# Designs tried in a protein design chat: VHH binders against Probable RNA 3'-terminal phosphate cyclase-like protein. Part 8

Target 1, 375 residues: Probable RNA 3'-terminal phosphate cyclase-like protein, of Arabidopsis thaliana (Mouse-ear cress) (q9c578)
Amino acid sequence: MVMMKKMKGSQSFRQRLLLSTLSSTPISIDEIRADETIPGLRPHEVNLLRLLEIVTDDAVVDINETGTRLKYKPGTIVGGKNLVHSCSLSRSIGYYLEPLLLLGLFGKKPLSIRLKGITNDPRDASVDTFRSTTLNIIKRFGVPAEDLELKIEARGVAPNGGGEVLLTVPNIKTLSAVHWVEEGMVKKIRGTTFSTRVTSDFEHSMRFAARGIFNNLLPDVHIFQDHRAGAQAGKSPGYGISLAAETTTGCFISADTTVSCERPDETGELDVEKKERSPAEDTGVEVASWLLQEIEKGGVVDSTHQGLLFLLCALSEQDVSKVRVGTLSPYAVETLRNIKEFLGVKFAIKPDPLTGTVILKCTGSGLINLSRKLS

## First folded at step 20 (VHH)

Design s5 (from pS30 with Y34L)
Fold by ESMFold2, last read:
Structure s5 (fold): chain B 375 residues (1-375), chain A 118 residues (1-118)
Amino acid sequence: as target 1 above (375 residues)
Amino acid sequence: EVQLVESGGGLVQPGRSLTLSCAASGFTFSSYALGWYRQAPGKQRELVAAISGGSTIYADSVKGRFTISRDNAKNSIYLQMNSLRPEDTALYYCARGRKYFVDYMDVWGQGTQVTVSS
């Protein structure tokens, strides 16, 4: 057996698998929810391991009977086309997109994969947010814009999903380091509402409410509707709104939410007794207010994208990246810890009290895609 | 009460410099966007420069010639105006808006006149 990095607990599962795979570091995780009423790996975590088996070659996955211990020997990231993966319905497609976007960059071949499941859910970034914001952040690090694409073929919400997206990720040799400290000023807000198996009036209500908030701040606000019918409407009724602000320096700040009738918890059990449907206009106000809060925090990304930003910086060429963010989120702090553990990259963190933001600097690990095949 | 008071305007010859000051009271500077706007007679009010967070922006017509700065301890912003041109003639306003937004400001000063002529 190869020497394995020993770990405990359920935290950081996506990042541990991502960093294990990118750094070719076998891992052993013990005591995964060992003291919980329902112990072990959750359905979406097992499903993520299945996804890794699809996009890598020669990975070895060993899970004990109760799911409380995982031994993972990463394979070689291959990518490829005509791939299909059915994501578990306990989390949205967005749960899987986060690690997959980075894995695909370092594959032997470009990745083209169809993901089926839930496209929109409040626990994960929506597929709209990936298109509006996440992909644009990645492009800053030298990823070709034309080859990085997410197409929404069908929408699906909890509990039964039925959504489908086509993700295309180019393979690259290296990521470029960035100097990204200028937030700019908000110049426009764009958004998308959607509705599946409910009246499109929910979209009108959300859009109207959100515009009511933004009309006092700037003139360039456009929120587009995406009502889905028939085969493209998935299997459950729902609606939602995704918003992104673009600044004068090319920063994107996002917020999104989704309303559905039922949503399984992380154990796969439905929390139907706790479900409450809010008026659609309240949903519009909520997400608009969250967007404004994220903008006010400052930084070149919103708090939900801080982890991705730091991963990209740490994976970049051996040169200095310097980025400005607002208050570090708990997920971002966890990300920095995992980056140090797997890549040996340490960020210098300097608060800027004058602006209320934080500057982070690192020298990238210099990850190079040695197995890259050109198309 | 919230107030913005501009000063430093005047009559100057082309090619000379002026510094405008804006003293603020009744609010915390760092929580807002602050900017300079100008309006020439018969024209629309336009953004000149703004500062918010770690960022500044400038109108293309003044970039490289004007510099906005902020002194949070004195609750003031400044506009250093170099290489002044006749088209810079306008009533200059200090304004406050929501942090990172500069299109619709919520508090305005009374303005200070800058006239550039030989």
Scores: ipSAE 0.751, ipTM 0.884, lowest interface PAE 0.7, mean pLDDT 91
Fold by ESMFold2, look of step 20:
Structure s5 (fold): chain B 375 residues (1-375), chain A 118 residues (1-118)
Amino acid sequence: as target 1 above (375 residues)
Amino acid sequence: EVQLVESGGGLVQPGRSLTLSCAASGFTFSSYALGWYRQAPGKQRELVAAISGGSTIYADSVKGRFTISRDNAKNSIYLQMNSLRPEDTALYYCARGRKYFVDYMDVWGQGTQVTVSS
């Protein structure tokens, strides 16, 4: 019988807001970075709250003066067309896409929203990964393929962005439970390179390096170029590569990376170190090797999609979902905790030491889209 | 030294069963894809069945009749072939490849002959 769920700290902010909204559970979060030199919510976190106000009706957001306390009363998910949101440049569009994809499914109307900002950044999954892999995972849970789409209108990398995507999400009544334990064998690898405000030779270099790794593994490898010029190239120079492996049972395993050539030192020492170590050939080798490592871990999704997989299972109809994943990532474990806390869904976890994978089972919470128009 | 040794081939009548064995040495097979391939005279080598991680795959022509299995303790895989047909006649090879990949295998056995006829 809790009027408002009380929580502390900055961890899981995105998932807490997502689950609060989907479960209609008001939350109060205290001590958000209260002991740090710069306390309180970060710009991308405030920006996420603004996005929630755009796609829901009657949400109440109360942030104290220092940003260390948030009270959030979720609204009704509406969706709709002709929506536009400018994402904070401190994180990429990908930071916002994951919660938005799930929220859009349970809206009163289908969602069509234009997101402006950074399309490719190593801190978040790229828009290419969403298109190649994330949307395909969601479709497994009974979401119509025709109305679930991400269009890349312009690319933008850090620091100045200038990218733009159009996201379309159908509204549905329920998600279907899944029995998804067969990884299959890799049958094809597809990829996309991009370049903005740099020579397209970087794309050739990345493609050549990646194919050098895949040529001894399988014949069906195709990596597309997406060189952008003019306004579609955004405002900062960069390049990158996104790869996805498709298996014989319809699994998609992904890896991507981006090099932002002019990211200021104030954005983090990690970005500077990565820039120094990642000429285009090395970038191609790095992403191809990461893809192979993700494949070798097993499971029906890569480690970066484990959280989404578990959210989908937990939100699905009141029936049993059973899924196989590789080694659980820290984010996946955090996701399981948040699912239990907000939805009351517990996963049975059975390791398979012979394969290095784990099987997870749950009965979905049975989320039903009460706002969906049926006329 | 990595080695694959097949056994269990022979002459059988249509409708009967055979079990092929493949003993692996010089590597831990749980870290690889392992499979059975066959080559009939005048034909190209084709995948019959493979096992990797928690997954198996089968050629359409053998689904429901053939079963691949593994025994980690013996570092071996097996192919149980039931309801054999004359078109199953071929030289059967055991092969190893990268985990979850079956198109390009890197180690091959010598093969064991299976002949299905009256």
Scores: ipSAE 0.744, ipTM 0.882, lowest interface PAE 0.7, mean pLDDT 90
Fold by ESMFold2, fold request of step 21:
Structure s5 (fold): chain B 375 residues (1-375), chain A 118 residues (1-118)
Amino acid sequence: as target 1 above (375 residues)
Amino acid sequence: EVQLVESGGGLVQPGRSLTLSCAASGFTFSSYALGWYRQAPGKQRELVAAISGGSTIYADSVKGRFTISRDNAKNSIYLQMNSLRPEDTALYYCARGRKYFVDYMDVWGQGTQVTVSS
């Protein structure tokens, strides 16, 4: 008797669940990796469904025995305090943070949740990038700064994790539309290195190499160390570096990387081009170069945050948002398709060949948190 | 190969206006930040104004009085200086730097002198 939006395949799983929940649209997904040697949902995808059951009320999840078919009837977003979720180690905490940040804004109560797992991994944005960059993007849409917070209680890297963060998200009524087209000029670069179960000298080497690149560009560069010991160091050795550039108009552009033991894919297959563990100096050069490449692309966000930017614009009040980005990433294009399918929001896309950037405009869907309660 | 040539400097009375020009050659304008810097006697060189992409930045001391502009067809940038003051007296340089960076520039012109005096 309940009509469901019919879908196929494993693509966009995280965004489909996010948008299904925000729009109260039941979905049925068939043929999830049905023809693969190991078919069906992966551990991190099942784990995301469990997280949705924790932060919503009355959700219905029906998965067949092989995991190749999912029927999802979204519940109401409740939020709440003293929540704990152990994330699957097949993906980092960042995989779960991205949808959770948006879901928490539209909850009945403010969200406070402790997430356990992998804090830093090259496959997903690190928890440092969420603190330095992702949260600042969200705040631009009218979210109160004081109650939007991510604390890093312990660090953990692949394969065994052991990290822990505390996420606090305020509940709001609506998101504000934005006019955000001026990139500004880079005025400062900030960063954080970390090390777990290895010498902190790796952090010094990464900082030294990265600063060597930036010293020829600007004077205001500070990269802080975060060496973790004991229980706060998680269960696996690793190190990494997260960088953010801040511009004169309040834009943040980020890059991060982590060095840890390689793990097999969720299917047990190893990456064909297995990554070699780089010396710490090479890691510092790599991340600094990546940051500079993202800056040169232009736009008010880096390529990895384009999807979030478009989701925020589409969820905002029924007014026009206008944003500038660099060349659209494949993930950003996928995000635009999912937004149209679930919210009916269409973006006008106008390339700006004189600057090498792209302007996107939309009228937000006008999502209103009707169940909002302030505790 | 890469060159920046300033022109338009001179002696001018306080309260008057002056336009500086910078002709560039040997590179693609849109791939870089371009700016005006000045150095008064006994002082360090300081940013006056810069343009990169569609963004501009101005020193606090010149906001509202100076305007930077760019003409890609003429491969030139300009500095319109209005309401000139004696403290604007300096050697003015045109400079190029990495796109979106204006603190440390990699190519400099020879400079054009601006003197504001009765």
Scores: ipSAE 0.759, ipTM 0.882, lowest interface PAE 0.6, mean pLDDT 90

Design s5 (from pS30 with Y34L)
Fold by OpenDDE, fold request of step 21:
Structure s5 (fold): chain B 375 residues (1-375), chain A 118 residues (1-118)
Amino acid sequence: as target 1 above (375 residues)
Amino acid sequence: EVQLVESGGGLVQPGRSLTLSCAASGFTFSSYALGWYRQAPGKQRELVAAISGGSTIYADSVKGRFTISRDNAKNSIYLQMNSLRPEDTALYYCARGRKYFVDYMDVWGQGTQVTVSS
């Protein structure tokens, strides 16, 4: 009888569910925001549980009346074709994509799922970042590229969303361990601007501004425009830009942002002078500068993808993975803790003072997809 | 003042080795990309090797023969050139660029001449 792991608090909720499911470890979480003005699980957290129920068999979810206690018995990861899930609008589709990608890899069947909701939000990695960067990171671990795809069918920004993406994930037997310590040199920059229910001039402004930053650094810079109209533009006005740098060793470093034009200035104060939205040019410069900062931190992934990198290493075959990253993000540190707790995998951490980067080593847990049906 | 000064060039026979040195002053090495470039007579300047962070890059023509290294304590980079060929004859430049970028360098040395001839 696999003993239920008892936990407390709302921290790392998404990762806890993911690792619970991958390790087939039942969990109980108490005191979920019990002392907050609004106690309990958030809509996107509840929605994530529903997503897990769609992609697994025999999962048991028990939430108390106040949402402050969760009992979760993970099911078997099944996957399947033509699945549909409506995401909560409290977080973007990117919130759901990260765990879904990993779960999809270890399903009985390949995964094909349509996700509906917000495609681009500054709180989460955008669907563009997933396409340009996240999927490429996953491929490094031996995942076939041919069957791994994220298609953007409609875009949606906060608050009302209306976006749709189609995710396809192959089911694999095992992830490969990696020796990934060479960052390489930046050889090209790729980007995508988008706009919904606003003039495409915003895209032009962002594109021009961002390109201006990179033109002095390298010749191979291309930023594409993805203006959407009608049903493909979602339900709210907005625009944004996603950028990714590719290096000579196949590393991808990314930065993205989204501007929602309907977001009420959260400052409840009456006299909130309509903070004049920063010009779209400034947005372009900001994201470009952010990308450069991420590049300068070093490592084979950006700060946003450190957690994912560590998860992939920990879930890999029982061999040694070695990776280089920049300064560890708080999220990455928490990820390492969760990995240790659920998988028993410990990382050796060695700072490199010469480069300002960190080398991490671990032996993978050796997770094997035993339920994989040989098509 | 930011400055790069190359040394170590000379006349050598084919198959011999030579080590170039570049001494930097006025900036912190670890915050930049550093590289060696060369320009042969009648040809365009080309990247030979570069180092940034934990990474190195080499032109295909010098892979396996040349090695770039750094000494932060001395604020210097080096280019060990083995198995030299007549085609390696060029003026060799040390250059600085943005960290992990090697396409456009902002500071250049005066260069050191390397001649490979029987």
Scores: ipSAE 0.909, ipTM 0.964, lowest interface PAE 0.4, mean pLDDT 94
Fold by OpenDDE, fold request of step 21:
Structure s5 (fold): chain B 375 residues (1-375), chain A 118 residues (1-118)
Amino acid sequence: as target 1 above (375 residues)
Amino acid sequence: EVQLVESGGGLVQPGRSLTLSCAASGFTFSSYALGWYRQAPGKQRELVAAISGGSTIYADSVKGRFTISRDNAKNSIYLQMNSLRPEDTALYYCARGRKYFVDYMDVWGQGTQVTVSS
């Protein structure tokens, strides 16, 4: 009888569920925001559990009345075609995409799923970032590119969403270990602006401003415009920009932002501080500058993707993966802890004082069949 | 003052080796991309090799023959040139650019002449 892993708190909830499922390890989480004004699981967390029920078989979810306790027995990852899931609007589709991508890789069948909700929100990686950067990172681990795709059918921003994307993920036997320590030189920058239920002038302003930052750095810069109208524009006004730098070694570094109307926070409280809407030009400059900062940190991925990189390494074949990253993000550090806890994979961490980067090395868990309990 | 000073150029026979040095002053070496460029008579200036962070890049024409390295303690970069060919004859420049960018360099040295002739 595989003993249930007991945990506490709301931290890394998404990742705990993911790793539980991938390792076939039942979990119990107590004291989920028990002392907060609004205790218990958030709508997006509950919604994520529902998503897991859709893509797996025989999962058991038990939540107490207050939502402060969860018992989760993971099912077998099945996948399937023409699945549909409506995401909670408390988090963007990006919140769900990360675990879904990894789960889809290890399904019995290829995954095809339509996700509905918010496509772009500053709290999560945007669907554009997933397309431009995240999928490319995954491909580095031996995932076939032809069957891995994210289509944006409709855009939606906070608070009312209305976006829709179609994700296709191939099921694979195993991930390949990687030796990925050379960042390369930036050879091109690609971007996408979007606007919904506002004038496309915002996109023009952002594009112009961002391009102005890059014109003196490299010649190959292209930012696309994706203005949406009607049903494809969702239910709320907004705009944003996503940028990605590609290097000579096939690394992708990304930055994105979205400007939309205020929505209640996770506690349902409206942050009354009316953040004065910055001019669209400033948004363009800000994101461009952020991209440059991420590039300058070094590493083969940006700070947002460090956690994913480590997960991919840990889930890879029983061979050594070696990767270079910039300064470790808090999320990345937590990811390493969770990986150790669920998969038993330990990373050797070595700072490189010459470059200001960090080298991480691990032996992959060798995940081939999710029916195998790793613990 | 930000400055790059090249040295080590000269006349060599084909097949021989030469090491170029570039000494940097006035800036933090590790915060920038550093590279070697060359300009042959009647040709455009071209990237030979660059180093930034943990990465190096080489022109196809020199790949496997040339090696770029750095010494942060000395604020210097080096270009080890092996198996030199007459086609490698050029004025070689050291240059600085933004970290991980090599398309547009903002600081240049005066150059050092490399001549490969029998």
Scores: ipSAE 0.911, ipTM 0.964, lowest interface PAE 0.4, mean pLDDT 94
Fold by OpenDDE, last read:
Structure s5 (fold): chain B 375 residues (1-375), chain A 118 residues (1-118)
Amino acid sequence: as target 1 above (375 residues)
Amino acid sequence: EVQLVESGGGLVQPGRSLTLSCAASGFTFSSYALGWYRQAPGKQRELVAAISGGSTIYADSVKGRFTISRDNAKNSIYLQMNSLRPEDTALYYCARGRKYFVDYMDVWGQGTQVTVSS
């Protein structure tokens, strides 16, 4: 009888569900925001559970009336073609993509799923970042590139969304361990601007401003414009820019932002500080500067992707992975804790004083997709 | 004042080894990319090797023969040049650039002459 893991609180909810599912470990979570003004699970968290029900078989989800208690028995990851899921508008599609990508890798069948909702939001990695950076990181672990794709069919920003993406994830047998410690030199920068229900001038301004930052650093800079209109532009006005630096060793470092109308906070409190919409030029400069900061931190991934990197290492074959990262993000630290809790994988952490980076080493858990049908 | 000073150049026979040194002053050594460039007579300046963070890069023509290294305590980088060839004859420059960027360097040394001849 697989003993149910008992947990408390709302922290790392997404990762807990992911790791529960990947390890086939039933979980109970008590006291989910029990003391908050609005107790219980958030709409996007509940929605994530629904997504798990779509991509797995025989999952059991039991939520109490107040949402403060969850019992989750993970099902078998199935995957499948032509799946459709409407994401909550409380978080962007990026919130769902991270766990979905990993789950898709270990499904019985390849995964093809249409996700509807917000494509770009400053709280989450954008769909552009997933395309430019996240998928490339995953490929480093032996995932076939041919069957791993994220197509942006429609863009949507807060508050009303209307975006749509098509995700394809191959199911694999195992992830490969990696020796990934050389960052390389930045050889090119790629980016994408988008705009919905606003003039494309915003994109031009952002692009010009961002390029201005990079022109003195390297010659190979290209930022593409993705203006959407009509049905492909979603239901709310907005614009944004996503940037990714590629290095000589195949590392991708990313930064992105989105400008859209404010969502009412979950608490209904309109953070009245109407942050005066900064000029689009400033947005371009800010994101470019952010990218440079991330690059300068060192490591083979940016701060946003450290958690994912560690998950991939931990889920890999029973061999040693060695990776270099910059300063550990809080999310990354929490990820390491969760990995230890669910997978029993421990990382050796060694700071490198010469570079200001950190080397992490682990032996993968050796997760094998035994249910994989040889199509 | 930000400064790079090269040393170690000279006349050597083909097949011999030479070590170049570059001493940096006036800036935080680890916060920048540092590299060696060379310019042969009648040719354009080219990247030979660079180091930034935990990474190194080499021109294809010197790969396997040259090694770039750093000593943070001495604020210096080195270029160990083995199996020197006549085509390696050039004025060698030390340069500084943005961390992990090597395309445009903002500070240059005066250079040290390396001549490989029989």
Scores: ipSAE 0.909, ipTM 0.962, lowest interface PAE 0.4, mean pLDDT 94

